# VHH binders against q8c9a2: the designs that were tried, part 4

Target 1, 239 residues: q8c9a2
Amino acid sequence: PPEETLSLWKGEQARLKARVVDRDTEAWQRDPSFSGLQKVGGVDVSFVKGDSVRACASLVVLSYPELKVVYEDSRMVGLKAPYVSGFLAFREVPFLVELVQRLQEKEPDLMPQVVLVDGNGVLHQRGFGVACHLGVLTELPCIGVAKKLLQVDGLENNALHKEKIVLLQAGGDTFPLIGSSGTVLGMALRSHDHSTKPLYVSVGHRISLEVAVRLTHHCCRFRIPEPIRQADIRSREYI
Below, E stands for the ipSAE of ESMFold2; O stands for the ipSAE of OpenDDE; V2 stands for 0.75 times the mean of E and O plus 0.25 times the DockQ between their complexes.

## First folded at step 1 (VHH)

Design A8 (framework vhh_7xy4_2)
Fold by ESMFold2-Fast, scan of step 1:
Structure A8 (fold): chain B 239 residues (1-239), chain A 126 residues (1-126)
Amino acid sequence: as target 1 above (239 residues)
Amino acid sequence: QLQLVESGGGLVQPGGSLRLSCAASGFTFDEYAMAWVRQPHGKGLEYIATITSDSGYTYYSDSVKGRFTISRDNAKNTLYLQMNSLKPEDTAMYYCARVDYEGSWYDSDYYGMDVKGQGTQVTVSS
């Protein structure tokens, strides 16, 4: 891609990053049992195998605490932005925003109070991952949930990191991901008693890291949180 | 220390073929998506192809789709690029890159690339 486009995208990320709120903004977030939380969203984008342009974007809304699907929407999309290192959100986010807008039009009473995103939030090369981008554009609380460690700011999937994973003995156990800058970028979370591979949770928007981690754990009946798991299933089945 | 060593480049005539290799060390190769990128003389980096850690998915730029094939051998910590029907426009320094994103399988295809190797020069001329 042209250097002019990359400069524009970096400027947009920097401007939007200034709008990220990394603290709790909702009353239900302050409650130990999340009293008042009724609707949790999940989003996913799945690519057609072997095709870098055609993809399926999906949005689901689940009831809480039952984690039953109450809304689903999937759409085949053509990705217009090229792949560029660190700029995944410019490919994905426009279609995720469109799905949220369609939900607002069709079933406004089913709007989620928080969205779990298959990707990173502040745990990112420029501190502004897809969960941050979606959150800022929709003004919904968003949580980034990744299945592998993004190695930024000195974080490495090295022997020490793997030793810390071994110390996660039960579902709900965590350790912080502290960058070389001294910043806490996210948390490694053992999501389930029977899953030894952790999730990597980071703040997207309008939620604290503590609440993001705790809610992510409460959404895990399997390794992958149910909002993301259901969005994944629907996007893959729609293709 | 992460190390990527590209090889297999050379001079070839239009319509010819080359197979590039990238030997990886210093990290757990089978946990990362890998990519090929190229840089023509005096121009910026151009994305060519990505392969997921398990070879489940491959992605190609439109300029090489149908002509190039990306593959990997996790047992040998090696990434490959088979280049067929080469054109003068394919002349560039070719680099392999580790996708430095260990998020979801989807994210690993598209986030962050570390170009750490010296590259291998491909020249297509008559």
Scores: ipSAE 0.000, ipTM 0.191, lowest interface PAE 10.7, mean pLDDT 81

Design A9 (framework vhh_7xy4_2)
Fold by ESMFold2-Fast, scan of step 1:
Structure A9 (fold): chain B 239 residues (1-239), chain A 125 residues (1-125)
Amino acid sequence: as target 1 above (239 residues)
Amino acid sequence: QLQLVESGGGLVQPGGSLRLSCAASGFTFSDYDMAWVRQPHGKGLEYIATISSGGSYTYYSDSVKGRFTISRDNAKNTLYLQMNSLKPEDTAMYYCATPGEDYFYWGSEDAFDIKGQGTQVTVSS
């Protein structure tokens, strides 16, 4: 996009970033067993094969701790804004917000208490990934869960990083992702005993990193957490 | 302070054409991306098209792509929407809009401030 549009998006990211809350705000988050947590959401955007414009956005709500799907909504979407590195949320978030608004209108009692997002939160080039963006617009607690390390603030998928991965021996094992600035940007998490490829968990909104990591692990029956996995399956099947 | 005045609407037959205008004042027009949105009677807002502040980039909803053209004249502080091959389902109140104060997204009517009274387009035989 032209520089004037990029300047507008940068200003908007900075403004919304100021609204991110990286601490626990809900009573269930402060409970060791997540007592009071009953509904966990997951969102995903899947692209039509070979097409950068047409995609399917999906929202699912799962019961907790059973992780049974109690609500699903999918829609085909046309992504009008061009992709620009660091600004993916400006393409996808409007459709994710719309899915949350539709849930609020149709089944308000099924609103999730937290949403797991396939993407990054504060672990981002500008400290404001898709999970942060969705969170501040919906005011829902949000967790970013990425399948690959975003290489920002000196973080690299280098030999040292791979050595740390080898030291993750069991599901639930973690190590912090510390940027050159000294900031803890997220956690690498081994999601289960039979997966050696970690997930990269970061805060989106209204949740602490410790709670985000612990909840993400409890949602993993496979490498990918169930809320995200179920949203992804439904997006792909809808296409 | 920011003021937008839409004009150019009217009654037209299916297959016809109309050109809408939006006169902007009270702000530096050339610094803002601009959009057209519409609202059919009794329905919600629908995004139509967006144009970058310099006029070099445009985006359209699938329902109007290939039929409508958004353009602007920064020297005249005016936004335009050329509408061709009009259909009955294009009947709506049309508004021009600026980026919203709280957030901005391409392709989302929720991201835009509607300040004007709009201009009515009716497509009917």
Scores: ipSAE 0.000, ipTM 0.145, lowest interface PAE 13.7, mean pLDDT 82

Design B1 (framework vhh_ozoralizumab_d1)
Fold by ESMFold2-Fast, scan of step 1:
Structure B1 (fold): chain B 239 residues (1-239), chain A 125 residues (1-125)
Amino acid sequence: as target 1 above (239 residues)
Amino acid sequence: EVQLVESGGGLVQPGGSLRLSCAASGFTFSEYDMYWVRQAPGKGLEWVSEISGSGGYTKYPDSVKGRFTISRDNAKNTLYLQMNSLRPEDTAVYYCAKEGDYEWKGSYYEYFDYRGQGTLVTVSS
């Protein structure tokens, strides 16, 4: 995109970032067993291999703690904005917001109490990833869950980082991702006893990092948390 | 600031060879997969080759497999493309591209970030 467009997008991220709440706001978040949590959402965008325009955006809602799908919605979408590193949200979030709005219109009683997003939250070049952007625009608690370490603020996938991963022995084990600024940007989480590759969890909106990590772990029947896994399956099958 | 600077293009006869280079700076080169993509006049981007950050994995489309070889020198932050048995249909601007950060979800052919200015390869008699 033009430099003017990138400048505008940076301004928009800075403006919206001021609205991010990185603390618990709901009663169920303060309960060690998440008492009162009944509906967890997941979103994903899947692409047709070799096609940069056509994609499928999906939103699912799962019951908690059973993790059974109670709502699904998928849409083929034409991606208008180009991908630029650090600005993924401008490409994907409009379609994810539309899916949330459709759910609010069709089945308001099935609105999720929290949404797991396949992407980053605060762990981002400007501290405002796709999970933050979606959260701020929908006012839903959101958690960013990434499959690879985003190397920002001095974080590197170096030998020391890999040594820390080896020390994660069981599902639920974590270590903090501390940037060179001293900020805790997220947590590396071993999501499952049978998975050695960690997830990188960061705050999106209206949730603390501790609760975000604990809930993400409780949603993992496999390496990938079930809300995201089900959204991915549905977007790929819809294509 | 991320920079990618391609070089090595030129005019070559069918059957000839060229070696392209890409000098990378502004990021930890060894941690990113790198790509060569090309764009013929009036056409979209076409993926030509990819190489893992360690150099242990490479991949090619059938159109160039056996003729092109991608390699990297992580100590020099440089990516290479050795092109042999060049054909007129290989005429294109060749771009060096970095793997997007985790957020990247699009096609390898079109939404690479931090692309350089490119280097023109013309295969003609």
Scores: ipSAE 0.000, ipTM 0.193, lowest interface PAE 11.6, mean pLDDT 83

Design B10 (framework vhh_8fcz_2)
Fold by ESMFold2-Fast, scan of step 1:
Structure B10 (fold): chain B 239 residues (1-239), chain A 125 residues (1-125)
Amino acid sequence: as target 1 above (239 residues)
Amino acid sequence: QVQLVESGGGLVQPGGSLRLSCAASGFTFEDYAMNWVRQPPGKGLEWVSGISYSGSDTTYADSVEGRFTIIRDNDKKMVYLQMTSLKTEDTAVYYCARSEGYYRFDSGEYAMDYEGQGTQVTVSS
């Protein structure tokens, strides 16, 4: 991309990053059993094979704690922004925001109280991933859930990291992802007893890391949390 | 005219190593994500690994993670796949493929818009 566009995107990220809240803001977040949490959202974007422009964006809402789908919305979208590492949000977030706005207009009673995002939150090269971007634009609590370790601030998927993964013995076990700066960027989470590959959970907006990790684990019937899994299924089926 | 030319394939015994190379020409290499995909005998295409346009981000299929490493050299317009601890299941024609724009590295599907001619990797005793 041109230097001007990259500079504008860096400025936009910095401006929005200042609005991120990395602490609990909702009463249900402060309850050990999440009393008062009834609706959890998930979002995903799937791309058409051989086409860098056309994708399908999906939003689902699940009941909690049953994790039953109560709302779904999928639509084909055109992506024109070029891919630039660290700036994924500029491609996807406008369409995810539109899905949230459509839900607010059609079924306001089904608005999710938190959204799980297939991607990173503060665990990001510039501290502002897609989960942060979606959160600050919608003012919804958001959690970033990634399937691969983003190697930033000295974090590496090296032998030491793999040794820490081996020490995760049961579903719910975690270890912190501490950058070279000394910042806790997220948590590696063993999501299930039968899955040895961890998820990488980070704060998006209006939620603490501790609550984000605990809720993500409670949403895992399989390795991938149900809100994200259902959004992925629907976006891929819609294509 | 876009061209991707793979090399480095061959016959290797289980547990062995190979380094595949892909030479790109006809486009601005540093503006595209690059991927390795493979086609085992009698099966469809399987995505193996991806690398971002700058080389800062990499991702791997579960079947190869910890054994394969993807790297790129934008100055030389090359992408490489270092393969170690090869298994008979890794036998396939390996293709270098470019991606136009963003693809979800860890969502399991890539929208590739061009592939090379491939290089055969056979893992057999």
Scores: ipSAE 0.000, ipTM 0.150, lowest interface PAE 13.0, mean pLDDT 82

Design B2 (framework vhh_ozoralizumab_d1; at its last look DockQ between E and O 0.52; V2 from the best seeds 0.00; counts 0 for: pae E 8.5 > 2, unsure alone 64.9 < 65, grease 25 > 24.2)
Fold by ESMFold2, look of step 2:
Structure B2 (fold): chain B 239 residues (1-239), chain A 125 residues (1-125)
Amino acid sequence: as target 1 above (239 residues)
Amino acid sequence: EVQLVESGGGLVQPGGSLRLSCAASGFTFSDYAMYWVRQAPGKGLEWVSEISSSGDTIKYPDSVKGRFTISRDNAKNTLYLQMNSLRPEDTAVYYCARDSYEYGRWGSDYYFDYRGQGTLVTVSS
């Protein structure tokens, strides 16, 4: 890609990153049982295998704690931004913002109080993943949830990491993802008693890591949190 | 630094075979899923094959299924593509690529962060 485009994107990431809030901002977040939380969103972008242009973006909203779908919106989209590692959020975030805008127009009373995002938050090459990007642009609390470890800041999917995974015994068990700086970038989470492969949870926006991990765990009827699972299912139905 | 070096391309007649190799260095090869992708003249990048880090999960598109075989040797940091029953439509530059793990996407979404310089395969009489 052009050096000028990369410079603009790095500048925009830095500008938006300054707006990230990595602490609890909502009353329900401070309640041990999440009293006041009624709507949890999930987003997904699924690409046709081997197609660099066509994708389906989906937004779902689920009731909480029942985890029943109360809103869904899926759209086929065409990618406009170049494909560059570490900047992939620029490809997909505009479509996710559009889905949130459409929800505000169509069913404003169904706006979620928090969104689980398929991808990382602060656990990212520049500390600003897709969950941070979406959160800052929409001002919604956002949680990044990934199935693979992004190997940044000294984090490696090595033998020691795999040994720590084995030590996760029950749903809700975690260990911290500590970077080279000593910063906790996220948590590995065993999301369900019958799931041996962890999730990697990181802060997006307007939520603490502790609350992000607890809510993610409470949203899991399977390994994958129900809001993300339902968004993924709907994206794949369109492809 | 991460390096991926493809070799084994060349001119081959229809129905012939080639074996491509990709030498990997600068990272822990056995921790990464790997891809072969190709670009035919005047066309976009096309996925050709993928193999999980352990080698246990292998996938192909219908266009090459049954003709191409991906494999890896984690002890030698090498990825292979055996191409049999080659057709003129297989003419392309073939690239070895590493899974980015950048987003950790669910399902079939794949992103790669490094690819080699490519090796040209020409299938023609």
Scores: ipSAE 0.012, ipTM 0.309, lowest interface PAE 8.5, mean pLDDT 84
Fold by ESMFold2-Fast, scan of step 1:
Structure B2 (fold): chain B 239 residues (1-239), chain A 125 residues (1-125)
Amino acid sequence: as target 1 above (239 residues)
Amino acid sequence: EVQLVESGGGLVQPGGSLRLSCAASGFTFSDYAMYWVRQAPGKGLEWVSEISSSGDTIKYPDSVKGRFTISRDNAKNTLYLQMNSLRPEDTAVYYCARDSYEYGRWGSDYYFDYRGQGTLVTVSS
């Protein structure tokens, strides 16, 4: 993009980042069993193989604790904004926001109380990943869940990191992702007894890291959290 | 600072060969899968080849399979693309790209967090 556009994106990202709330704001988040939590959302974007423009964006809402799909919406989208490292959200978030707005208009009673996002939250080059961006724009609690470690602030998928992964022996085991600055950016989570590859969980908006990790684990019937898994299945099948 | 610098492009006749190189710096090259992608005039990006961090797993689309060979030298932090039996339809800007952990999400097949400036390959008589 032009340098002027990149400058605008940097300013917008910094402005929105100031609005991120990394603490619990809802009563159900403070309950050990998540009493009062009834609807969990998941979003995903799947691309046509070899095509960086054509994609399918999907939003699902699941009942909790049953994790049964009660709402789904998928649509083909054209991602016209260029990919720039650290600014992925400017490419994808407008379409995710649109899906949330469609849900608000069609089925307001099915609005999710929290959304699991296929991507990073505060664990990001600029401290503001897609889960933060979606959360701030929608004012929904959001959790970032990624399958690969984003190597920022001194975090590396090195021998020490791999040794820590070996020590995750059972589903629910975690270790913190501590940057060189001393900031806890997220948690590595073993989501399932039979999957040795961890998930990387970080705060998006209006939720604490502790609650985000615990809820993500409770949503994992398989390696992938069910809200994200169902969104991924639907976006892939729609293509 | 991550840098990827391509070289080796140029004008070549149909049936000819070219070897592209990509010099990587600013990161641990041996930790990342690498890609070659291209963009022909007036067309979108096309995936050309993929190589795992160790070099053990290599993939090609049918359009270049048997003609192009991707390789890497982790000791020299360099990625290569050997292009043989070049055709006019291979005319494109060729980019070296690093696998993206930001795109290491469910449903993402091929995405990059860094791409070089590109090198132009023109196949014409």
Scores: ipSAE 0.011, ipTM 0.236, lowest interface PAE 9.3, mean pLDDT 84
Fold by OpenDDE, look of step 2:
Structure B2 (fold): chain B 239 residues (1-239), chain A 125 residues (1-125)
Amino acid sequence: as target 1 above (239 residues)
Amino acid sequence: EVQLVESGGGLVQPGGSLRLSCAASGFTFSDYAMYWVRQAPGKGLEWVSEISSSGDTIKYPDSVKGRFTISRDNAKNTLYLQMNSLRPEDTAVYYCARDSYEYGRWGSDYYFDYRGQGTLVTVSS
């Protein structure tokens, strides 16, 4: 895209970033057992191999703590923006917002109280990843869950990082992701006893990092949290 | 500083061959999967080839399968693309790109965090 477009996107990210709330805002978040939490959402976007335009966006809602799917919506979408590192939200988030809006209109009682996003929140080049973007636009609590480390602010998947991963011995174990700036950008989480590859959890919106990590862990029957896993499965099956 | 520098592009007749190179620096090359992507005038980025960090896994789209060969030399921090049986529709700026870890999506062939300035390949009679 033209440099002018990138400048506009940067401005938009900065504008929206100012609206990010990185603390708990919901009553259920303050309860150690998350009493009051009844519905958790997951979103994902799957791409058609060899096709840079068509994709499938999916939203699923699961009961909590049973983690049973109670709502699903998958749609083929025509991507409007090209991929640019650090600007993926402009490519994907509008379609995710539409799915959330559809749910609000169709079955408002099934709206999730929190959404887990396949991607990053504040762990981002400009501190405003897809989970932040979705959270701010929908005003839903959002958690960024990435399967690989985004190497920003001095974070690297180097020998030191790998050494830290080895120290994760059980599901629920974590270590903080601290950038060169000194800012805690997220947490590496061993999500399951049988998985040695950590997840990378970061705040999206209206949730603390602590609660984000705990909830993510509680949503994991496998390495990938169930809301995201189900969204991924359904989006891939759809295409 | 991460740098990727493509070379080897040029003008070639249909049916001809070219070999592109990408010199990588500023990061541990052998830790990353690498891609070739291309952009034709007025079109978006198109995935051309993928190779795993070790080189043991290689993928092509149908559009170039059987004609293009991706390879890498981790000792030299270099990525290669051998292009045979070139067609006019292969005309594009070709970029080498590093695997992105932003979302960690499966099959995310189009996502990368760094790419070079590109090298122009023109296939014309």
Scores: ipSAE 0.015, ipTM 0.341, lowest interface PAE 7.3, mean pLDDT 90
ESMFold2 (binder alone), look of step 2: mean pLDDT 78; pTM 0.787

Design B3 (framework vhh_7xy4_2)
Fold by ESMFold2-Fast, scan of step 1:
Structure B3 (fold): chain B 239 residues (1-239), chain A 124 residues (1-124)
Amino acid sequence: as target 1 above (239 residues)
Amino acid sequence: QLQLVESGGGLVQPGGSLRLSCAASGFTFSDYYMAWVRQPHGKGLEYIATISGSGEYTYYSDSVKGRFTISRDNAKNTLYLQMNSLKPEDTAMYYCAKDTEYYSKGWYDEFDYKGQGTQVTVSS
């Protein structure tokens, strides 16, 4: 993209970042068993190979703790913004917000109490990833879940990091991702006993890191949390 | 320690069939989407097919749809590609690729890992 567009996107991220709440706001978040949590959302965007414009955005709502799909919505979308590292939200968030708005109009009783997002939250070049962006625009608690380490603020997928991964012995094991600034940006989470590659969990909006990690783990029947997994399956099947 | 070892390539006449295998080790095979990609001599990588961890979902490029079938045996940690009605244009080095999902965020066609490959040559 042009330099002017990147400057505008950085400004927008800075403005919206001020609205991020990185603490628990809901009663169910304070409960060790998440009592009162009934609906968990997941969102994902899948791309069509060889087509830089066409993609499919999906939103699912799962019951909790059963993790059964109770709502799904998929939409073919034309991506208007080019992909640039650190600006994923500008490609995806407009369409994810539209899916949330459609759910609010069609089935308001099925609105999720938290949304797991395939992407980063505060673990981001400017502390404002796609999960933060979606959260502040929808005012829903959001958790960022990434499959690869975003190397920002001194974090590197180096030998030391790989040694820490080896020490994650069981599903639920974690280690903190501490930037050179001293900030805890997220957690590496072994999501399942049978998966050695960790997930990288970070706060999106209106949830603490501790609750975000614990809930993400409880949503994992496989390496990828079920809300994100079901959204991915549906977006890819729709293509 | 992650290893992907392809086999089953060879020389075949147009219209013939081949079955490729990929033996996976060093990771929990059933947790990952797996893909087959190919690279003709002097050209870039071309996507062929993807299969979900459970085997429930499969995706194919238009160039092979109806001719190739991707499958997996999670008990044996093995990925397969059944290739039927082979054409000279299918001549390439075939690679097994590991990813959580084929459509990675950021860069399309980026894979976590790729094996050493197995050569398929379709000619008389």
Scores: ipSAE 0.006, ipTM 0.157, lowest interface PAE 9.6, mean pLDDT 82

Design B4 (framework vhh_7xy4_2)
Fold by ESMFold2-Fast, scan of step 1:
Structure B4 (fold): chain B 239 residues (1-239), chain A 125 residues (1-125)
Amino acid sequence: as target 1 above (239 residues)
Amino acid sequence: QLQLVESGGGLVQPGGSLRLSCAASGFTFDSYAMAWVRQPHGKGLEYIATISWSGDSTYYSDSVKGRFTISRDNAKNTLYLQMNSLKPEDTAMYYCATEGYDFRTGYYEDAFDIKGQGTQVTVSS
């Protein structure tokens, strides 16, 4: 993209990053069993194979703790912003915000109390991933859940990292992702007893890392948490 | 319907100043990055400046850096261009345009979606 566009995107990320709240704000977050949590959301964007422009954005809302889909919305979208490493949110977030706004207009009683996002939160090159961006724009608690380790601030998928993964014995086991700066950027989470590939969980907005990890684990019927899994299935089927 | 109405142009002596305004209506102004572009008589469009939807970030072409300042008032749905130290080379029709990207809705179209008639700036040499 033009240098002008990159400059604007960096400025917008910095501005919005200042609004990120990385602590619990809701009563249900302070309860060990998440009493009061009734609706969890999931969002995903799936691309048409070989096409960087055409995609399908999906939003689902699941009941908690049953994890049954109570709302779904999908739409084909043209991603006009060019893809640049570290700026994924500028391609996807506007469409995800629109899906949230449509839910608010059509079924306000089904608004999720937290949204799990297929992507990173604060675990990001500039500390502001797609989950942070969506959270700040919607003011919903958001959790970033990534399937691969983003190698930033000294984090590497090296032999030591792989050894730590082997030591995760059961679903719910974690280890912290500590950057070279000494900052805890996120947690590696074994999501299920029968899955050896961890998830990488980071704060998006209005939730603590501890609660984000614990809730993500409780949403995992498979390796991928059900809110994200259901959004992915629906976006792929819509294509 | 999206409308952009430019004003504030005129005839000015070299070294003078002008402030251009662009009144926006028919869309969520605070969701769009905005630009000023110009077109000298019989020539192509030239990019001048952009400003983010929030107003926190700006960028300028090399030809106007240090002389022009882009700003916006989201409460008034208005975009501005303060032009100082004007030169004969600045003579052109000036247009405001969306940068083409709406950070809330995700469309990034042509960088210069010109919908108004523009405002003429003439710098006498």
Scores: ipSAE 0.000, ipTM 0.110, lowest interface PAE 17.0, mean pLDDT 80

Design B5 (framework vhh_8emy_2)
Fold by ESMFold2-Fast, scan of step 1:
Structure B5 (fold): chain B 239 residues (1-239), chain A 125 residues (1-125)
Amino acid sequence: as target 1 above (239 residues)
Amino acid sequence: QVQLQESGGGLVQPGSSLRLSCAASGFTFSDYEMHWVRQAPGKGPEWVSSISSGGDYTNYATSVKGRFSISRDNPSKTLYLQMNSLRPEDSAVYYCAKGDYEYWGKSYSEDFDYRGQGTQVTVSS
């Protein structure tokens, strides 16, 4: 895109970032067993093979702690904004917001109490990833879950980082992702005893990093958390 | 308990064909995308091919496109790789890998959590 468009998007991210709440706001978040948490959401966007415009956006709601799908909604969407590294939200978030609005209209009693997002939260070049953007626009607690380390603020997938990964011995083991600024941007999480590749968890909105990591781990029956995994499966099957 | 067992490798001449098999157990095979990954001596792992859970969609690395064919038999829980027109640079240990979830247009080679022991393919004159 033109330089003017990128400047506008950076300004929009900076403005919305001021609304991010990086602490717990809900009673269930303060409980060690998440007592009171009944509904966990997941969102994903899958692309049609060979087509940069047509995609399928999906939203699922799972019961907690059973992780049984109780709501699903998928729709074909035309992606209007081009993909630009660091600006994924401008491509995907409008359609994810629409899915949340449809759920609110159709089945308000099934609104999720938290949404796991396939992408980053505050672990982002400008501190405002897709999970932050979705959270701020919907006012739902959101967690960013990424499969690759975003190399920002001095974070590098270097030999030292790989050595720290080797020290993660069991599901639930973590280490903090501390930027050159001294800010804790997220956590590397070994999601399962049999998975050696960590997830990178960061705050999206209205949740603390500690709770975000703990909940993400409890949602993992496989490497990828079940809310995200089910959303991905549904979006791909819909295509 | 996820288990993957590769077989079918061997020593062959350039231009030959081999068919690799992978027997899967411990999970619902028909629900998952499956992959073939190879690793040559002194090199990192290279993704070779993938197949969707139902077998409707396949993908191949550029280096093997048109020579290799991936397939699966869900009733027998077996994954196959038919390798034709083999070249010395195809020499590697070939691994069967379980994907995290169903595939359509995405590659998950770096997300493989479960692999078998591998089967050695050597293409030499």
Scores: ipSAE 0.006, ipTM 0.169, lowest interface PAE 10.4, mean pLDDT 83

